# Ledger of designs, part 5: VHH binders against Spectrin beta chain, non-erythrocytic 5 (SPTBN5)

Target 1, 109 residues: Spectrin beta chain, non-erythrocytic 5 (SPTBN5), of Homo sapiens (Human) (q9nrc6r3533to3641)
Amino acid sequence: TPTMEGSLEFKQHLLPGGRQPSSSSWDSCRGNLQGSSLSLFLDERMAAEKVASIALLDLTGARCERLRGRHGRKHTFSLRLTSGAEILFAAPSEEQAESWWRALGSTAA

## First folded at step 19 (VHH)

Design aa1 (from o4 with I28L)
Fold by ESMFold2, fold request of step 20:
Structure aa1 (fold): chain B 109 residues (1-109), chain A 123 residues (1-123)
Amino acid sequence: as target 1 above (109 residues)
Amino acid sequence: DVQLVESGGGLVQPGGSLRLSCAASGFLFRSYAVGWFRQAPGKEREFIGGISWRGGTTYYAVSVKGRFTISRDNSKNTLYLQMNSLRPEDTAVYYCAAKTGFSWELPTEYDYWGQGTLVTVSS
C-alpha cells in the first residue's frame, strides 16, 4: 500500500554534484511513494503492474520544497537528493501538490 | 536476451564526422535512459553524454559538448551518436549503455552495456 501515488510531470533541474543538464524539459510519469522510496513509471499501467520503473529514488536525507508557479508549470515542488541531484515535479492540481509535498517532506526529514 | 549492439565505428580523419548507432533488444528500451561512454587504451571508461527516456533531458561531457549530438528513436529501439569535428583524442572504443534513475556519469549506474565499436581518428 503506497503512502502516496498519482500522476506527475517531472524535470531534472540538477544532476548529482549539482551539475546542470545540457537541456531539460518536462516529461510525464506516475509516482508511487512507499516508505522512503519514490518510484516513477512511464504510465498508469506500468505503475499498477509495478514493472519497468524509470527511477527509484531513496528519499533519506532529501529536501522537498514547494515552488510557486515557476519553471513553466503551476502546482510545483522540488526534490533535492543527497547526491545533489534536483528533480522538479508538477502535480495536476494545487491540492495534489500539497499532498505530495506533505508526504515527501515527512519521509525526507 | 538483453542486447545493446553498437555499429558505425571506423577510421576517420581529424575534422571528419561519424555517426554511431546502438540497437537495443530484449528489454523495454523506452523505460531506460541511455548514454554513450568511450574508453581509450589505458584510460578509464569516460562518460560522453546521455539522453533521458523521451529525450526530455540531455547531458554532454565538456570534452564533446558542441561537437557530439545524442538522439534516440524509441520506435526503432535505437540510440544514436553524431560525432562532428573529430580529433585524435576522440579515438576510443565507444559503448552505449542503459540505466534507470537520474544519475548519469558513473559506469556503475548502468544496467546494460554494448560490446563497443572502435573509432579511430588519425592525424
Scores: ipSAE 0.723, ipTM 0.862, lowest interface PAE 1.1, mean pLDDT 90
Fold by ESMFold2, fold request of step 20:
Structure aa1 (fold): chain B 109 residues (1-109), chain A 123 residues (1-123)
Amino acid sequence: as target 1 above (109 residues)
Amino acid sequence: DVQLVESGGGLVQPGGSLRLSCAASGFLFRSYAVGWFRQAPGKEREFIGGISWRGGTTYYAVSVKGRFTISRDNSKNTLYLQMNSLRPEDTAVYYCAAKTGFSWELPTEYDYWGQGTLVTVSS
């Protein structure tokens, strides 16, 4: 499973168990995919130093889908974790969204 | 030392309000999502609400939604809980806690815990 990294926006759409948050809006991060784990970092410095990740997601059994402009962003994809949590991501371009989608889809297999 | 310190607890009449604070030190507060829990005597800790790193996500337990509001000020390393329309069943020790990730309700997902502040709602 190849390394993938880059800037992302993210939004928690569903919590574990499929419950809705009380409020949810887009936030920014730097993503780093290593093996079956996706690490999210506050900014590029934290990602480069690999310290203080804001989330470490196990992608085993996860589903990744392209969203085609839903949820107020245009270069989007979703990750549904086995817990029922769903995180939406937006990349800076369609090319990067496709790259993330392919890399994440491969690791979820 | 890593510390989370709750303050602002006390005795309040039913229907009253309190504002709790949670001061963080010894870790990078802005890289953590934070939550409030409470524990009444003889009960397990109950998740009551949380707020994400920069406030993009909030989530409240049904029992407090509409009455309690969570906020944070990362420049002051402080988490807040505004408690309105208090009821006797809100009587508990209130804890703040910090975690990473996107799971909110399970205490085992939280890395750091405060020692708690007592809120008593009684006439």
Scores: ipSAE 0.731, ipTM 0.868, lowest interface PAE 1.1, mean pLDDT 90
Fold by ESMFold2, fold request of step 20:
Structure aa1 (fold): chain B 109 residues (1-109), chain A 123 residues (1-123)
Amino acid sequence: as target 1 above (109 residues)
Amino acid sequence: DVQLVESGGGLVQPGGSLRLSCAASGFLFRSYAVGWFRQAPGKEREFIGGISWRGGTTYYAVSVKGRFTISRDNSKNTLYLQMNSLRPEDTAVYYCAAKTGFSWELPTEYDYWGQGTLVTVSS
């Protein structure tokens, strides 16, 4: 069973090397944290079938930080990968954001 | 089988415009982020821009920013590259490619590649 799963919005804030995208806006996904891997899927159906993930992130060495309500969403946290890429996530509730933050923090670093 | 097929290349004068298309088949296009690369004679393949799954993120190389626009139509499994204000240095074979994840510039991050379409910018 996954350590954590649920609906998330995400936004790529930084690219590898800390470079900025030309534009970035919030998109939606279904997240599945299992071991040290975070899989993102387009929707609940793809996640349930465990097919066609849009991203599979190895969290080894990653840093996870809770964010104050910024970037146009309230229940947010960030994930900084060792590559320098940074993805912002928004959960449906503060409770879910804290659950994700705790699960990711205990897995990543 | 998986295919990416570029089209729309040709000869264009400096300052002109071209629109390239990339038709995808044999895989779930909407679950992939996509990018455009180009390779000029005698040079390494270079990343020129990309667009995320639903278009939420775009990224352009500095050499094309402001002149090129990437778009996608998931209902038609098609990626587009609008090229404006073309220069002789834009002469290259243009490739589309598909990937997952959040890294954009490295060719090794891309799972599927097209065969390329030639764009020549010359007087």
Scores: ipSAE 0.729, ipTM 0.865, lowest interface PAE 1.1, mean pLDDT 90
Fold by OpenDDE, fold request of step 20:
Structure aa1 (fold): chain B 109 residues (1-109), chain A 123 residues (1-123)
Amino acid sequence: as target 1 above (109 residues)
Amino acid sequence: DVQLVESGGGLVQPGGSLRLSCAASGFLFRSYAVGWFRQAPGKEREFIGGISWRGGTTYYAVSVKGRFTISRDNSKNTLYLQMNSLRPEDTAVYYCAAKTGFSWELPTEYDYWGQGTLVTVSS
């Protein structure tokens, strides 16, 4: 099973059911992929201590796509959950974005 | 112990404004997204709106969009609900709640709840 950890920016694009939020902007987090679960933390310290995760995403049935030059960030990918919620992510580099996309795609399958 | 305490409720005339506060303690407030619910007499508890961890995302129910504004101050562990252009149908007990994840509308998605504060809109 794939594992990955790293810094990301995230932005909720769609709410469950596919509706748009009233407002949405990019924020920073630390992602930790373990098996079919993606945990998000506010910062690296909290991620390292595995405390106070802000979200635990079940990737079962999820869809992950690379985004190229969209949404005001480089090195982006989207994660759409079965609920219809869609979270956009931005990695610090193209290489990291590709790694995340492949890891999440493999897990969600 | 985890605690959410709403304040600012009261009686207000139609068209008036009111600002609710929700003071959080006993947990790491900034690690939770938070939202407001309300329950009118004889009705089910309904989602009003929510705000993400650092305020990057907000979501409002159609019934309050354009009239209500949600904000938070993590340095004060406080959530706010600014209510403008109040209507009699806004009369309800208002609850603040804290959650994780990216789902907003269902009460079951929230981990912690306040006891509520009553808002009465009447002439």
Scores: ipSAE 0.872, ipTM 0.931, lowest interface PAE 0.5, mean pLDDT 95
Fold by OpenDDE, fold request of step 20:
Structure aa1 (fold): chain B 109 residues (1-109), chain A 123 residues (1-123)
Amino acid sequence: as target 1 above (109 residues)
Amino acid sequence: DVQLVESGGGLVQPGGSLRLSCAASGFLFRSYAVGWFRQAPGKEREFIGGISWRGGTTYYAVSVKGRFTISRDNSKNTLYLQMNSLRPEDTAVYYCAAKTGFSWELPTEYDYWGQGTLVTVSS
């Protein structure tokens, strides 16, 4: 079972059904990947305490792609859910982005 | 106890403006995305729009886009709905709701709901 935890920025690019939000900007979060579930938290403390997750993403059938240098952030990757929603993520480093991509890819596939 | 309490509803003329507020308590408001729904008499409750946890993302239904603006103040645990260019068809009970995740339009996506405030647009 793949696991991954770390700080990320996230931006909702597509809503379910593939529609565009009215507005969307980058925001910060803490990601916690456990198996086929990605939990997002507002900050590291909340993640550590496992309280008040802002999102629990089911990665079943999802697609994860690297988006090198796109969308105004470095070290980015996208996560497209079966619902059609697509969330963009930015990691603090290229190494972390690669790690996230591999971890999410192995789970989603 | 979790509470969402809408206020600001009332009677307004067509073309007028109204600002609704939703006061949240009993839960970590900033950890929830929030949205507005409305239900007109004899109709299903419909999604109006939503705003993400820190306000970075907004989404509006086509029927209100360009006229309604959603904002939030996490320091006050309050969600707002600025309604401009109101039309008679905007008459409804307006509900605020709180959710997690990245799905917006389905009522089932929302964990907490207010009791609603009535908005009547009539000449």
Scores: ipSAE 0.867, ipTM 0.929, lowest interface PAE 0.5, mean pLDDT 95
Fold by OpenDDE, look of step 19:
Structure aa1 (fold): chain B 109 residues (1-109), chain A 123 residues (1-123)
Amino acid sequence: as target 1 above (109 residues)
Amino acid sequence: DVQLVESGGGLVQPGGSLRLSCAASGFLFRSYAVGWFRQAPGKEREFIGGISWRGGTTYYAVSVKGRFTISRDNSKNTLYLQMNSLRPEDTAVYYCAAKTGFSWELPTEYDYWGQGTLVTVSS
């Protein structure tokens, strides 16, 4: 099973059902991918202790796409869940963004 | 013990304003997205709006959009609801709630709830 962990920025682009939020901005988190589940934490310490995850995303049926310089961040990719919710992510480097995209893509498919 | 305690409810005239607060304790407030619901007499509890962990994302129900504003202060473990241009149909018990994840409108997905505070809009 694919695993990956690292710092990310995230932005909710769409709510379930494909609805738009009233406002949305980039925020920071720590992502932890294990199998078909992506856990997000507020910071590295909380992620390391596996305490108080802010979100546990089921990647079953999800779609992950690379974003090429859109939405005001570099090294971005999007994750769209079966619910219609879409979360944008930004990695610290192009290499990390590519790794996340590949890992999430393989898990979701 | 986990607690969410709403305050600020009361009687207000149509067109008036009111600010509700929700004080959280007993859990890591900043790790939860939080939102407001309301329930009028004889009606189902309905979603009003929500705010993400650090306030980066907000979402409002159509019925309150443009009139209500949600904010939070994580240093005070407090959620706020600023209600302007109040209408009689806004009369309800207002609840704050906390949850994880990126879904907003489903009450069943919220982990913690307050006891509610009554808001009455009447001339």
Scores: ipSAE 0.860, ipTM 0.931, lowest interface PAE 0.5, mean pLDDT 95

Design aa5 (from o4 with T108S E109D)
Fold by OpenDDE, look of step 19:
Structure aa5 (fold): chain B 109 residues (1-109), chain A 123 residues (1-123)
Amino acid sequence: as target 1 above (109 residues)
Amino acid sequence: DVQLVESGGGLVQPGGSLRLSCAASGFIFRSYAVGWFRQAPGKEREFIGGISWRGGTTYYAVSVKGRFTISRDNSKNTLYLQMNSLRPEDTAVYYCAAKTGFSWELPSDYDYWGQGTLVTVSS
C-alpha cells in the first residue's frame, strides 16, 4: 500500500454536494497517507505523535488532479471525494506535488 | 472531561443584536473545526454555520448568511456567534459543536456538543 508524509497547505474548495463555502483560504497541515486513508494534522509534532488529527479522509472513489498555476499557489493538486467535497492542496515543491498526486491517484483508483 | 459551554443567550427585540460565546475545555480545541446549530420548539436541530481550525474557511446556512458571523479565538478556546438583524424566527436554543473532517451540515458530523443557550427574539 502506498505511503506518503509531508507538509502541505490545504484549502476547502467545495463542500459536500459541490457547494461553495462562504469563505476559504489556505491553511497549513501535515499529511499522512496510509493505504486508502489520508490523515491531516495541524503540525508535524501532532502528526508524529498521531494525536488530534483534524481529518481522516477515505480516498475510496476519490479523484486527484494536478492544478497548474491555479488558486494562488504553486505545486497544487485537488482531491475530490465521493461526497462532492473538494480539497485543494499545495506542496512545497513540484517534486513533492507530483509524488502526492501519484500516491493519492494510485490509492484512490 | 470534554466540555462546550454556551453563553450569551437571552431576550432581544427584532432587529437587535446578540453575541454568543462557546467555551471549550477538556480537548485540543484548535484541532477541531467548530460550528453552531439551533433548535426551535417543535423543529429539528438545524445547522447555522461553521468555521475551520484556524478560521480559514467559514460556511453559513442561507437563512443566516449576511446576518450572522462566526469567529474563533484558539488562544481562549472560544467560539463566537455574532447575530445581527435578529428576527422572531431566529428564536431557538443555540448549540455549539466540535468536529473533524470537511463535512459540516449534519449533527452526525460533530463529536462534541454544548448544552445550548436560549435566544428569544420578541417585541
Scores: ipSAE 0.870, ipTM 0.932, lowest interface PAE 0.5, mean pLDDT 95
Fold by OpenDDE, last read:
Structure aa5 (fold): chain B 109 residues (1-109), chain A 123 residues (1-123)
Amino acid sequence: as target 1 above (109 residues)
Amino acid sequence: DVQLVESGGGLVQPGGSLRLSCAASGFIFRSYAVGWFRQAPGKEREFIGGISWRGGTTYYAVSVKGRFTISRDNSKNTLYLQMNSLRPEDTAVYYCAAKTGFSWELPSDYDYWGQGTLVTVSS
């Protein structure tokens, strides 16, 4: 069972059904991957206290892809949920992005 | 106790403007994305727009795009709905709601709801 935790930026690219938000920008969060669930928190403190997660994503059937030089951030990957919603993530480094991508990929596969 | 309290509703003429507020308490407001719904007489409650945790993402229903603007002030635990160019078909009870996750349009996507405020657009 893969686990991963770390700081990320996130941006909703697609809404469920594949539609685009009226506007969207990058925001910061703390990600916590446990098994097939990705929990997002606003910051490290809230993540550490496991308080008020902003999202709990079920990765079952999801698709994760690395993004190369797209969307105005480096070290990015996308998470496409079965709902059609797509969330973009940016890691602090290429190594971390690769780790997240592999972890999420292994869970979703 | 979780509360969302809408205010600012009232009677306005077509073409007029109105600003609704939603005051949140009893929960960590900044940890929730929030949105506005409305329910006209005899109709289903419909999503009209939402805003993400720190305001980076907004989404509007086609029916209100270009006329309505959603904003939030986390320091005041308040959600706003600026309604311009109001039309009679905008007449409804307006509800604010709080949610998690990245799904926006269904009432079931939201955890907390206000009691609503009536907006009547009539000449």
Scores: ipSAE 0.862, ipTM 0.926, lowest interface PAE 0.6, mean pLDDT 95
Fold by OpenDDE, last read:
Structure aa5 (fold): chain B 109 residues (1-109), chain A 123 residues (1-123)
Amino acid sequence: as target 1 above (109 residues)
Amino acid sequence: DVQLVESGGGLVQPGGSLRLSCAASGFIFRSYAVGWFRQAPGKEREFIGGISWRGGTTYYAVSVKGRFTISRDNSKNTLYLQMNSLRPEDTAVYYCAAKTGFSWELPSDYDYWGQGTLVTVSS
């Protein structure tokens, strides 16, 4: 079971059902992938203490795709949930983006 | 104890404006996305809008889009709803709610709820 942890930026691109939000911008978070669950935290401290996760995403049936610089950020990938919600992520480096993409892809499969 | 308390409701004339506030306590407010619902007499509670943790993302129902604006102040643990161009059909009890995740429109998406504040739009 893949595990990943690291800093990310995230942006909700699609709401459940595939609709776009009224407005959306990039925000920072700490991601923690454990098995088929991706937990997001506002910062490293909260992630380390495992408190007040902003989201616990079940990756079952999800799809992850590399975006390669789309949407105003480099090193990006998208995560589309079964609900139709799509969250864009940006990693600090191309290597990290690739690692996240592979990890999330393998988990969703 | 977790608490969300709405305020600012009242009677307004059609075309008027009103600003609701929702004061949060007892939990880490900034770690929750928050939203507004309303329930008119004889109708189901409906989602009207939401805002993400740091305000980067907003979502409005079609019925209020362009008239209502949602904002938050995490330093004050407060959610706001600015309502402009109010209509009689906006009459309802307005509820604030807090959630995690990226689903917005269902009451079940939210973990905490306020008791609501009444907004009446009438001539």
Scores: ipSAE 0.872, ipTM 0.931, lowest interface PAE 0.5, mean pLDDT 95
Fold by ESMFold2, last read:
Structure aa5 (fold): chain B 109 residues (1-109), chain A 123 residues (1-123)
Amino acid sequence: as target 1 above (109 residues)
Amino acid sequence: DVQLVESGGGLVQPGGSLRLSCAASGFIFRSYAVGWFRQAPGKEREFIGGISWRGGTTYYAVSVKGRFTISRDNSKNTLYLQMNSLRPEDTAVYYCAAKTGFSWELPSDYDYWGQGTLVTVSS
């Protein structure tokens, strides 16, 4: 079972149906990838306790793309869900962004 | 128990303003995104706007186009709706609701609901 976890920043770029939010800015979270499910938590304590996730995303059919320093962050990737929602993520380093991209791409396939 | 309790509804003249509050208890409020819906008599419940966990994302329905502002105070477990330039068509019962995830517009996207507060816009 693939696992990946770590600190991320995130920003909702598109809502379901491809609509834009009225405003969107970067926020922080902890990500935890288990199988085809990505859980997001506000902080490391909640992630460690596995409680009060802010989102649980089913990655089946999702698309993951590396973004090369766009949207105001350097180490970014996007996750486009089958609903049409698109969440941008930024990792603390390029190496971590690549690791997330590889793990998410493997899961989404 | 999980509770969401709206307050601040009432009668207001067209062009007036109201501020609604939604007090949350019984769950970790800061881990939920929150939204406002309204239901006019004989109509379906309509999404009017939402705000993410720390306010990084906001989204408003076209019908409230810049007239309504949603805010939250996580230290007080409270969601707010500032309604300005009110119109008769804003008359409805207003509901606050809480969710996780990144979907905003459907009632089925929300886990917890308040019982509503009536706003009447009439002159």
Scores: ipSAE 0.771, ipTM 0.877, lowest interface PAE 0.9, mean pLDDT 90
Fold by ESMFold2, fold request of step 20:
Structure aa5 (fold): chain B 109 residues (1-109), chain A 123 residues (1-123)
Amino acid sequence: as target 1 above (109 residues)
Amino acid sequence: DVQLVESGGGLVQPGGSLRLSCAASGFIFRSYAVGWFRQAPGKEREFIGGISWRGGTTYYAVSVKGRFTISRDNSKNTLYLQMNSLRPEDTAVYYCAAKTGFSWELPSDYDYWGQGTLVTVSS
């Protein structure tokens, strides 16, 4: 049973090494947090079947920070990986963003 | 059977254009971010650019930025590279590759590779 799951929007703010992409815009996914791993899937069916994940993120050493509406979305938080990559997430509500932030923070420490 | 097959390479004059295609089969293409690499004679394989799952993120190496454009058509399982203003230093074998995750620049970031298509830019 995942610690947290749900619909998210995401965008890559920084690449590994802290480089910026040439362009970046919001995309949608389904997130599944289990243990120290966050899996992202394109849609609910792939998430339910655990097939064809678009990313599997190791949260060991990662930092999670609330953004409170920066970058053009409400209900946002960031996840900075040890590689220097930074992924921004937006949840459908403030309550869900807070829940994600708490779950990721307790896992990423 | 996973395949990535590049096509569209050939001989072109400096200042010319080429459009490369990469046809994907045997895996769920839309669940992969994709990129182009190139390898010139005597050189290491160089990342030249990539595009995310639905195109939300693009990233280009400085050497090709403004001249090359990456696009994808998930309904056709195809990745494209439009190359304009070609220079002799663009001569290389061009490879398409597919990955998951958010790392872009290293060959080790990619799970599947094409066999390459040769682009020669010469008078």
Scores: ipSAE 0.775, ipTM 0.878, lowest interface PAE 0.9, mean pLDDT 91
Fold by OpenDDE, fold request of step 20:
Formats: C-alpha cells, structure tokens, sequence
Structure aa5 (fold): chain B 109 residues (1-109), chain A 123 residues (1-123)
C-alpha cells in the first residue's frame, strides 16, 4: 500500500460532472496518501495532528496525469475523480511531483 | 456545539440589494468550504453558490451568477452573500452550510447547516 506525505498546492479545475468553477486559484495544502485515500489539510500542523481535514479523496477509479508545468505552476499533476471533479496539484520539486504521480497512479490503477 | 447562524434577511423591493451573513462557531471554520442554499415555499432546497477554504475558488448557480457574490472572512468566522438586482423569484429562506471535499451542489455534500433567514422580494 503506497504512502506519501508532503506539501502541495492545489486548484480545483473541474467540478463534478466536468463543469468549470466560476473562478479558481492555487492554494496551499498538506497531502497525506494512505492506500486508496488522499487526505488534504490546510497546513502541516493540522496534518500532523490529523485534525480538520479539508478533503478525503477516494482514489478508486481516479486518473492521475503529469501536466509538466502547465497552469501557471511548475511540477504539476492532475487528479480526476470518478465524479468528474478534477483537482490540479503542484509539488515543490520535479522529484516530488514524480513521486506523487507514481504513488497516486499506483493507487488509482 | 456547532452553529451556523444566518442574518440579514428581510423585505426588499425588486431590483434592490441585500447582504446576508452567516456566523460560524463551534468548529474550525477555515477548514471547511462553505456555501449558500435557498428554499422557496413548496420547492426543494437549491444550491446557490460556494466558496473554498481560503476563498480561492467560487462556484455559482446559473440562476444567481452575475447578481450574487459570495465571500468569507476567516478571521471573523463569517460567510457573506451579497445579493444584487433581486427578483421576486429570489424569495426564499436562505441557508448557509459548511462542507469538506470538492463537491458543491448537493445538500448531502455539506456537514453543517444554519437555521436559515427569510428573504422576501416584493413590491
């Protein structure tokens, strides 16, 4: 079972059903991947304490793709959920982006 | 105890404006995305719009887009709904709600709800 934790930026690109939000911008979070679940937290402290997760994403059937610097951020990848919602993520480095992509891809497959 | 308390409702003429507030307490407000719903008499509760945790993302229903604006102040644990160009069909009880995740339009997407505030648009 893959595990991954680290700082990310995120931006909702698509809503469920594939529609675009009225507006969206990049925001910061802490991601924690455990098995087929990705938990997002607003900051590292909340993640460490496992308090008040902003999202618990079920990766079953999800698709993860590398974006290679698209959408105004470096080291980006996208996560499309079965619902049609798509969340863009940006990692602090190319190495971390690759690690996230592999971990999420392995889980979603 | 978790509380969401709406205020600012009242009677307004068509074309008028009104600003609703939603005061949150009893939970970590900034860790929740929040939204507005409304329910007219004899109608189902419908999604109006939502705003993400730090305000970076907003989503509006087609029926209110361009007229309503949602904002939040995490330092005050408050959600706002600025309603302009109000129409009689905007008459409803307006509810604020708090949620997690990235789904917005269904009541089931939300964990906490206010008791609502009545907005009446009439000449």
Amino acid sequence: as target 1 above (109 residues)
Amino acid sequence: DVQLVESGGGLVQPGGSLRLSCAASGFIFRSYAVGWFRQAPGKEREFIGGISWRGGTTYYAVSVKGRFTISRDNSKNTLYLQMNSLRPEDTAVYYCAAKTGFSWELPSDYDYWGQGTLVTVSS
Scores: ipSAE 0.871, ipTM 0.930, lowest interface PAE 0.5, mean pLDDT 95
Fold by ESMFold2, fold request of step 20:
Structure aa5 (fold): chain B 109 residues (1-109), chain A 123 residues (1-123)
Amino acid sequence: as target 1 above (109 residues)
Amino acid sequence: DVQLVESGGGLVQPGGSLRLSCAASGFIFRSYAVGWFRQAPGKEREFIGGISWRGGTTYYAVSVKGRFTISRDNSKNTLYLQMNSLRPEDTAVYYCAAKTGFSWELPSDYDYWGQGTLVTVSS
């Protein structure tokens, strides 16, 4: 049973080691947070069936921050992994961004 | 069964161009980020670049940046590598590989591998 789930946009801002990608733009996914694990899926059906996740992230030691209108989206937060990778997320609404931020911050703590 | 099959390798002159293809089957290709590696005889496999699920992220090793371009066509389950301004040191077996997650540079980041296609850059 997920702690949080919903539609998100995401983009990889930094790679492991803090290195920059050659290009990065927003893409869409469905997020599913269970315990300390965040799974991302291409769409709602794959998320519901829990098949073919595009990423499974262990949030132990991760940091989550609200971005509040940075990077070309309004309802945004970041997830910074201990590897140095940083993924930015955008939710469909400010309420959902706050809910994700609280859920991820609690899990990462 | 999972398959990644590279093609398009061959002999080219220095300064020339070559386009490699990687055909995928037996798995949900669009759910994987994909990359290219190369290995010269007696050397370790080297990451050269990658592209995310729908192309939102691309990343190139310094040695090929500006000369190589990675693209994908999810409707055809195919990954491409356009190689321009080729040099003798680009001679290697080129591998395509598929992964999930946000880590790119290590062979251990990848779940599936092709058999490789040989590219020789020589006069």
Scores: ipSAE 0.769, ipTM 0.877, lowest interface PAE 0.9, mean pLDDT 90
Fold by ESMFold2, last read:
Structure aa5 (fold): chain B 109 residues (1-109), chain A 123 residues (1-123)
Amino acid sequence: as target 1 above (109 residues)
Amino acid sequence: DVQLVESGGGLVQPGGSLRLSCAASGFIFRSYAVGWFRQAPGKEREFIGGISWRGGTTYYAVSVKGRFTISRDNSKNTLYLQMNSLRPEDTAVYYCAAKTGFSWELPSDYDYWGQGTLVTVSS
């Protein structure tokens, strides 16, 4: 029973240790939050079937912040992992970005 | 059976170019980020670069940045490494590898490995 699910765009802003990638641009996925775990999938079918996730993130100790239109997208939030990695997300609307932020905040820092 | 099969290694002169390929089978390739590692004689295996699922993220070690280019073709389940301006220090066994998640630099970040292909840069 997911706490939150939906289409997202994402961009890896920082690698573990806070290092920058050589190139970074937005990509798309389907997100599924269950408890303290966020799963990302290539598309809706893989998310529905729970197969072949592209990432499985443990959100314990993570920090989630709303971003106000920074990084070339409007409905954004960031997720900073304890490793120092930082992933930016963009939702299709402000309402969904707010919903993601609230759901992630209740299960992270 | 999961396989990553490399090809394209060989002997090349300094300043030359090589293109390595890595053919994937037995898993959903497009759901994996992929990377290249190398191991020179007497040294530890080192990360040289990687590319995310659709290429939204690329990351290159400083020693190869500007000279090597990683690309992928998800319709052919294939990862590529274009190596230009090769130097004797690039002599190594080159490995392709596949992972999920957002960690790139450690061998332990990767789930699947190729067998390695030898690249020798020498006169």
Scores: ipSAE 0.757, ipTM 0.873, lowest interface PAE 0.9, mean pLDDT 90

